# Miniprotein binders against Putative transposase y4zB: the designs that were tried, part 6

Target 1, 356 residues: Putative transposase y4zB, of Sinorhizobium fredii (p55729)
Amino acid sequence: MITTGTPTTRRSAAGTAGADLCPVERCGEPARPGGRLERQQPSPLSPGQRPLADANARRPVAVFAETFGLLAGQLDRQTRREGRAMLRLIDSTPIPLGKLCGWAKSNGRIRGMKMHVVYDPDSDCPRLLDITDANVNDAQIGRTIAIESGATYIFDKGYCHYGWWTAIAEAKAFFVTRPKSNMGLKVVRQRRIKVAEGDGFTVIDDATVRLASKGDSKLPIPLRRLTVKRADGDTITLLTNDRKRPAVAIAALYKGRWQIELLFRWIKQHLKIRSFLGNNDNAVRLQLFAAMIAYALLRIAARLNRITMPILRFTDLVIRCLFERRDIAAIERPPPVNPSHRRPRCSPHQMSFAYV
Key: E = the ipSAE of ESMFold2; O = the ipSAE of OpenDDE; V2 = 0.75 times the mean of E and O plus 0.25 times the DockQ between their complexes.

## First folded at step 2 (miniprotein)

Design G1a (from G1 with Y7L L14A I17L Q21A L40A L43F R47A W50I; at its last look DockQ between E and O 0.07; V2 from the best seeds 0.00; counts 0 for: pae O 9.3 > 1.5, placed apart)
Fold by OpenDDE base, look of step 3:
Structure G1a (fold): chain B 356 residues (1-356), chain A 87 residues (1-87)
Amino acid sequence: as target 1 above (356 residues)
Amino acid sequence: SEELEELAKFLEMAVKLLEAALKKIAKEGDPEKIKEAEKALRFAEKALEIVEKELKEGSPEELKEKIEKLKEKLEELRKKVEELLKQ
């Protein structure tokens, strides 16, 4: 029965309190004329001083390049003797240069240079391919490598060059890459996945593929497409000419690209590129070769077992010698500039590279 | 002068690396390490070549003496590497 419907009380309280905004008096202090500190642009090196500064900066670079080549050749020869698979990670890292490097080009994201590296992960041996402007395409540099028969080249989608991939296959070498999104692939044959599970990934597709366009003439090699699901849920497509290796092994090889990213992180961390000597291309090259030498020496050290302290000190000293501001370009006394106009050369400002 | 000092430190460390490689071979008798010592030797020789190119007549005498001592030490170590390569 009982219906009791007790009621709706809508209490309305409207309290309006208008807090008076006290008028803070505009004390109009007169704008002192902002003396436009003319940023004295560092006087451009006279046309005659550029070749000498460039020549002097090139001498140390060549020496460090040779030294690095020796050390790199040493690390690589050891891996070949151990009978390990010849892996070649190819990647590039941007070297951001500050606004003081007026010569540095932009890739639209950074102003600076780009270091291109081939890395053997088994030997832990980096090889410098080139140091270029930041706007240079990776595929342009990647195609300049000497192709080693039996090697497996691992690179990202940035290294898309069909002629180079054909040359790798013709040399009896292998590549593992990511296709570009615009690369039309036609399935020729679906492949059986015997083992799908890998370390932190699952192979979900394995197919023999060809180019979908009449452009089979552009890539006249047997191709294989893998689709790999990562543990994070992300799906990645791989492309390879390796028709024999298990899908999980191919996917694991591509996962191993993180090792070159560790090298680049290490280089960037130890490249206290706080002062490019003369803010020129050669000074950047010198510092990059320097970091590569230091890295190679640390890796030699780690392999030599227990010689930890002398080589850590060596590497720290190599790092110091190469990254301390001492003007390697100052080896040649500038020709005696007439003493009358010695404006005090402002000490070259510390460019702190903020790696963003 | 300061740059030559750093290069002389670099040479000193290259020589110390070679010494450490040789000391390790002498303890462990590993023929693969002989090739590592040969490598360390070539590195130290290249470091010396660099230092000698930067060495000027007007360089501090203390640095010249340090470089000469390192050169003598490198020559001693070269002989040891050559002896190991003949075995």
Scores: ipSAE 0.011, ipTM 0.349, lowest interface PAE 9.3, mean pLDDT 70
Fold by ESMFold2, look of step 3:
Structure G1a (fold): chain B 356 residues (1-356), chain A 87 residues (1-87)
Amino acid sequence: as target 1 above (356 residues)
Amino acid sequence: SEELEELAKFLEMAVKLLEAALKKIAKEGDPEKIKEAEKALRFAEKALEIVEKELKEGSPEELKEKIEKLKEKLEELRKKVEELLKQ
């Protein structure tokens, strides 16, 4: 069981100018296990909690967490039976709680909680990694995941922790991420791009790189940098320790991060976290766990019904049936999309393949 | 409370999907799928139990009625699963 560390909040915007790399000391810390139902067990006396009140409120949360872990484990075992490589999307989303939530406030600003999720895009199965105060740094939580050999971990630049990346590589696992702004990288060697065109993007550069500045001794693993031009004209940079897979395959894996954004949108649209069951963080945790159980149940039910549409779209159609029609058996197949252009679904605020 | 209403909507959605799945599974008779459906029903019952325990005397009457409707539906589906397992 691993206790949570000191909370750290990052004011996050993609491509924050002038943001430094994670301090090499902090990124150099060794990886720790994390990321499953066992991590949801409460610490006996963690910072920010009173012992007696927390114990009384956590029994329902513990039941939800155990139940969710059993459901999620069932879905992961199915993926392994099919012999596919394991993918793990890692991301977090802020959950605003309103200005009257005393336990979530800081200073003169209202702070919410942050939900950290590990998502398997092949099974459409989310797993709750942790629920933290919004001040907790993403990399602190990401490094708690138990590293599975052969898996590929896909996360944004907020998860910069060099010790964790080293542990991933030592476990014979992989990561795909974006470098932080102004991360000092030196090209060691250009790599040949055999196939440059992907679905909605083109790989325009592929290079073996190393950390250039005083941090290069803190990340002693092979690094690979990709530059990817998206069909909408935007160019992004990816960083990975995977030297074997084709560049287009690696870029496609990172493009798949849009699926976790759809999950977060689903949760935010269907949970009114602005008001919670009680005036404490356990009530918010209860609502989030119940929503995750409902999502997992929808995934199982879709599999049992042999539904072929993406689960988040299927859920939207079921919700419409609850409001407009009572017979959900009519939800069988999405309208055909153009077979020559298979595109990932995105949230209403996304207009394209946002992460490639 | 509106937060419990949204949780009840999520559970209602999941229960309706499980009902549709059970109708298909009943035609096939696959015991592995029947056992999967049983596990899903047990989890839905546990989730509803927790929502029901969070109900307060001041909670909206419509919410209380919806939760009772879901409880009755889950009991109905449990009977169907038990019948399928006997076959």
Scores: ipSAE 0.174, ipTM 0.661, lowest interface PAE 3.8, mean pLDDT 65
Fold by ESMFold2-Fast, scan of step 2:
Structure G1a (fold): chain B 356 residues (1-356), chain A 87 residues (1-87)
Amino acid sequence: as target 1 above (356 residues)
Amino acid sequence: SEELEELAKFLEMAVKLLEAALKKIAKEGDPEKIKEAEKALRFAEKALEIVEKELKEGSPEELKEKIEKLKEKLEELRKKVEELLKQ
């Protein structure tokens, strides 16, 4: 858009002349606002995690990461041009441990790596990637994510950090998450809604809440709590700072978060990552970024071919075509059932991309 | 290395999809899609350049051959895109 006219500006008598400024520095560029508490994006904690001695091995990783960033940016611009919402699914996944039988080790230290992802479900492509030690807390990485005004960030209860949630709200962005079980919430106002049915879920409660006791000083933003009943009868609680969207719309956004699990499954199946873990961190990083570059290219190429295949079928097709793996049947399944959280599904004919 | 071999396989798939897309776009004649394909082609070329740059003397001969074939295919697609952009 171009403004055809300029508003009348009244001028001050003296203006803003600085005695120490050179002519080129006078009244040219506005000064950047100082004292930003929420910086655009501090680097991920990688530099603070004992930088590796081998500088030569780092160069290929940086180039691959940059290439991936350009490809992801291309997909995001197209999605935004189509007028779709800016959605950001956030999660992490452990990198399989080649020499370890399980996650828990009797020595009290769990070693390994973890991949952190910000994923855009509409472009079906990750926007940000970071690889850290498995011991790095998810919320620490979340805090380093540059916040985009107008975006909606969707993440699980591992990303509980009140300062970061406040930063999201202050940046005029939104979040949808689950509260930790020990989070004390006080109802400020019960919202009046009829029980509202969505696709595969029902919203049964909607309330304005705040932290109990002195918690308000730690999280001084308006909060909304939803109680959602899933098709299998389980209920979950959601927290958001979005006060305007219908409750079913917010619940649907959180329901869609499982799509990031398909990306994680694809990466783990593709990479055979167990072969490299522990003998060279840079080899694992290179393999992960190489896979993400290829994934982004495949998504762009599929879009150009007007391929409207659901993500589940597309990932299955890619893996079958390139690797002919027997574990491909696992990729075709709906979101994986967490053995610690939920029972395995008993109705295989109810394979649905939309189900959570 | 195995990571370069895997990237080359995925690049091969992406290039095949780009080729198929360009055949359809050429018949349709949509200038916006031609520009989109040109950008995708530039990313594919840059990805291949990265893989080629990481090749070492000890790299498998099969990988070197695959990269050369991909380079030739991308050059063919580049010429097609340039002709479509002239129209």
Scores: ipSAE 0.144, ipTM 0.611, lowest interface PAE 4.0, mean pLDDT 65
ESMFold2 (binder alone), look of step 3: mean pLDDT 81; pTM 0.771

Design G1b (from G1 with Y7L F10W M13I L14A I17L A20L L43Y R47A W50L; at its last look DockQ between E and O 0.36; V2 from the best seeds 0.00; counts 0 for: pae E 5.7 > 1.5, pTM O .768 < .8)
Fold by ESMFold2, look of step 3:
Structure G1b (fold): chain B 356 residues (1-356), chain A 87 residues (1-87)
Amino acid sequence: as target 1 above (356 residues)
Amino acid sequence: SEELEELAKWLEIAVKLLELQLKKIAKEGDPEKIKEAEKLLRYAEKALELVEKELKEGSPEELKEKIEKLKEKLEELRKKVEELLKQ
């Protein structure tokens, strides 16, 4: 019934109202007596494992989740037929709910929920990994992903979990991330940078590193640190277990995270939670899945018509064409002026690595 | 009820986009794209069927009207896809 292609871990029944679709184990909150202590790792739920008493309340959500999963699978199969590398962007975004939604939990910044997404930038194929309470730690959800050998996982510093990074390396997979500010790193060896200049950035340092002092035993894998200066002047630090790819290629993979930020902004602009005041967790989930279905269809339409404009602008034009009963082919002509967007999709001098 | 209204709005957008894709695909005549369009149509039909099952006698009349209009549109698109598969 709930087959989105995204692993969903089991939720604690006491942690979230209406969360009986997929029980999940939580990290970053007080340990609960009698929790799933015997579990070693979260696992994806098989279809039909949810409590029967709650299954009927989830029927509309399950339909939309299934529909989205099938659409996302179509996009993914097209990419695999072309033999492209497996890239997986992982990120989360808060979904703030007003204080009138008393069932929603707070993480100190917002009261609400968090949406966790895995995104394939080559196929523009999003997959909903989970929708959780706002106080659930990103790394707890990130480590539920089934690790694919040869894949490269790209995520921010909120996904710091040394055991998970070790598991990625043991599966002959790769990660690219940023270190937390309190992560002590010691240089083992400087590396030669053969090609430093990338599209909108320059790699200024490349080094083999280890965790400082006793930290090396907690993360027993090769680590590589890159320092990257962006054309707009900001400098960022990247960590990876990839010893072979050129530094400029690794930095370019991390730069691609701006695509998931565009997805998140699109979903938030089309999420109308204000009309759901007094509603429950289930109503928010339905709206999120519906928005993701619309996004997937828009991406398919844009690809079939070879549209290169930013997805936000394309969406606005499509909605206006539907209202005015115009053919979507009319959008191929130069479109009307659109509201400005914070980070245009295709400009190298305007692109940013960071979520600020 | 409010959640069904929002879902109907998004389903309306998705169905309209599917209609526009079929016009482009019909012009090209690519059998693989026609099969892909048929799969998308099947998913939209399944989604509408379940939305219709969740519709109650107390639901807004405007929502009921939108769902009926979507049902008519999907039947029209089904006929177009079947004609394309025949050629």
Scores: ipSAE 0.042, ipTM 0.492, lowest interface PAE 5.7, mean pLDDT 66
Fold by ESMFold2-Fast, scan of step 2:
Structure G1b (fold): chain B 356 residues (1-356), chain A 87 residues (1-87)
Amino acid sequence: as target 1 above (356 residues)
Amino acid sequence: SEELEELAKWLEIAVKLLELQLKKIAKEGDPEKIKEAEKLLRYAEKALELVEKELKEGSPEELKEKIEKLKEKLEELRKKVEELLKQ
């Protein structure tokens, strides 16, 4: 297994049994010392990376995945030093090989893959990346995600796994999600209602709930249920284990999930302009990891050069420089940017909750 | 492979941006900016090392040349960063 971020400093088999200490444990800047592979026990300070199957396929992928982990860890440490909230958006997107890979069409088979991502909106960079066959359920992958204490995990109803939700709560972390349509919930305590307006939504209900009959043994944690009325008049239900934050803040976190869709759009656009030379699953995985390493390097470079344009626009300009032979130096002078792209903590209204 | 060629191109862009930023930092002398530049340089160096390890004798000659040039440029930038950190 590949561990992202700062490695632990002692025996990997059991770790240091709660030491989880690194010589540079509280200093934010130091880079990860090298290509260390860590096994098993999840570190809440360094989310694990799922290893891809098969030894022959793993070597090139492991190299790229490790590099990505180092770069993503650097961006996350910067965010933590700035005292910003640790947000983790979780989602997946299908990658249809028949549209991108000619051999799949010529062989009469349309194959698909699915990319699973844990995304940090503050760094604009994925923290974890996993690639599976399209038939793998989102919830199965979600439960393998190593939990970071203090983080808030935001995901849709496809990630319904009670054991994992319990593990998040036990790790002193939080989640915000949507219940499945037929999930039975019992009100334990009606919280005093203060109808509160957010940007493009209104919270109209707030209650402490638990799973209906037989639920206590399956999900033995108190939950909070919010009812949110969107700008278009539709109502959605949110579930969270965060009992302290204002309801409007929790609803805003879920609304912010649209940011992972921007990442998926960039990935798919990047894949569409590229050809695959070796057309098997491993070659596709290598190309996706290479694109993500490039993305992470560009994010770090943009931050250093104070580039304020939206990341998708910046990456499009960089790609154009590579493929259309434009001067890379010109990209450093950001052109005028639409101010709406810079809205603090605000998503486009009609993009909000589009996938709910 | 095409994947290695792609990563080398992105590294080249990152290295060029870092070089331009270091010219600005040298004039300003901001210690925090110097630290950030050192971090980016460190990760670029590691990424290039990993790409080098995957090169084979059959790799395109153009790719091998690009990697060698990037290695030389990163060594030059490392020297500049160390000089800035001494101040």
Scores: ipSAE 0.017, ipTM 0.443, lowest interface PAE 5.9, mean pLDDT 64
Fold by OpenDDE base, look of step 3:
Structure G1b (fold): chain B 356 residues (1-356), chain A 87 residues (1-87)
Amino acid sequence: as target 1 above (356 residues)
Amino acid sequence: SEELEELAKWLEIAVKLLELQLKKIAKEGDPEKIKEAEKLLRYAEKALELVEKELKEGSPEELKEKIEKLKEKLEELRKKVEELLKQ
């Protein structure tokens, strides 16, 4: 009795290739602002501070804004004649105000204002977009920029606005940014990386992407995602509408964001806004415009003298020479390193990746 | 006020820097630099004109005096630049 055992055909379950969602960097949740905004009543200005506050409140910021606009316009016109790539770094810096600024709003981290700047790194020309309360969203101010055709806008994840990114693309301009962690991107096509190695970074991924949500209508532009490994081992994701430039060149553009942070560091180092007795919105605006005017004049002076050193170094040396009553012709000589002044340990290499 | 003094100091630094650069260009005799210096001078004069218009309303006298001194210096530099442009 030969029992013919029927072979049970095991149907191989087709493993659904789970789309490897790249591990979301845990950007720490913004602490819910559940704190009752105790309207700390503005501490009443001492009787001697009131006249100063009132005098500063009456000064038109418009004069200083116009003056800065004229000087910045001169710096920009020179660079446009040279046919250089139109780069536009967009960033904001918090201006922390002291307790004396009872009117100043908080963003939950800093009480004060926010200075919003467009910076051309090739001209080294800053433009002030706005000075706002610290709680104003960067993407709201970024949308007020006049979009220049052929320009490349470089900004952080704070400037996430799909309609604005669409408008940049429609104007035949480009952007380079970081996607937010909650931005679902679907790979449409993997791209060949011809050159992976850059200056202190490696491009490890290059893909054409779209929004994962059925709302392609929210961002109807061709997108490209880059993944860049830094020399410190950290990885950064970039998003761009630029389909043509090499991955290394796009990553280098985003690395070049360091220049606007140096500008902000310089401004904050020289502004004594925390010590002011007449602290109002207008007074802070006047101070910021005065610093920007001084910076623009220093840039013009550097160009007229064919100064090859980084402008922020030139400006620091000029300011020191003016305070020390030294001749500006001596600026080419680094001041004797007073060993007690810790050299700003901005090694050229450390400046490259201090981007949080 | 410390605030107005610091504001005036930034303007004073900017104008002093401009003065020193114009003096350097005048010594170098470079015609292209002289033309750029003339443009720069016009912007500085326009900046001061704008500031002077606003300073009429209740500004500290010490700040007005600083701006007047800066205006006088720019007028001296204007004359020097105009002399160099005629050569």
Scores: ipSAE 0.038, ipTM 0.551, lowest interface PAE 2.9, mean pLDDT 70
ESMFold2 (binder alone), look of step 3: mean pLDDT 80; pTM 0.761

Design G1c (from G1 with Y7E F10W M13E I17F A20E Q21L L40Y L43I R47L W50E)
Fold by ESMFold2-Fast, scan of step 2:
Structure G1c (fold): chain B 356 residues (1-356), chain A 87 residues (1-87)
Amino acid sequence: as target 1 above (356 residues)
Amino acid sequence: SEELEEEAKWLEELVKFLEELLKKIAKEGDPEKIKEAEKYLRIAEKLLEEVEKELKEGSPEELKEKIEKLKEKLEELRKKVEELLKQ
């Protein structure tokens, strides 16, 4: 795994440590009679550091990961030069190997893979990519993310880890998230309540809160709670350590989190995994990185109006070579010389996401 | 082997793209695009390096010839990028 200049989170699965884990985080996956839980220590270094040599890392995957890092870094620098806020959307999406890889299914094991992404909505480009087994908890991967001072990290309730939230605050960065429904919060100070309308939502409450049970020891940072009424009439609760931005601005940041779903949709639409008996896992990883490179090139092309055709050609060839080469005869059976009927086909290129 | 051939084909297309990018830079002049060309060059060189490492004695002769030609072309492009960066 390559980042845009921050330390990488390699393809290691477990490697977690937490003296103060979020409620119900469990690491004892196999029901093995150990009799004693191992004491976990904070992981100061990248969880990718393993005692064994990374013999399973394929050279093609490493090259594509590095390529992605270079391209994403270029887009990030452009965003910073334009004076835009450093926003980081965090989410994951399951990639079920049993559906995509016949080898994994044919070996009598059905398991999943999960892709973790840190996404910059201003550059429309991922900052970090990590691929783990589907059983790895989102919060475990989130806490391995190197924190950038001044950045705002936006994530859903699956990323509940009090030590990580504290680390974000201590690094002079911010987060916006949702509390789990069973999280006990106490109001410390009611901020002035005024109905504030945003685009498609209304902020109806704004309060300083703390964690009810052992709040000062578990989460020793000031928290702000917002109650937001959405256009459909439903309400959601947001938590943040950002006390400077107006409530409507914070709510708008969280509303914007849906942009990462568009990225996931694009990846899955362009991910045509070929099943290899010995290399299904590596094929998935390689194709995911190839899709990200294609995405990054498309975003760069949008800023380089003078190089449209070479960029388009390169993107098509990357996709074709990596996703379609092996099963070219099976991709589309052409109709007979005189076809009976036909459904409309989409354009060859679905080149950009719909963004409002 | 099949995967290696796909990588070689992708490298070939990346080299062609870089050639076109450099032609546009030469005609239009754009310091920001010179930095971009340098990054694509580095990517292509890295990919070439990995493909060369994976080449075996028994690899198809056609593939070996293609890689050798791409290596020569990439060296030519490297010199052009370095010249642009110094100007």
Scores: ipSAE 0.000, ipTM 0.122, lowest interface PAE 16.6, mean pLDDT 62

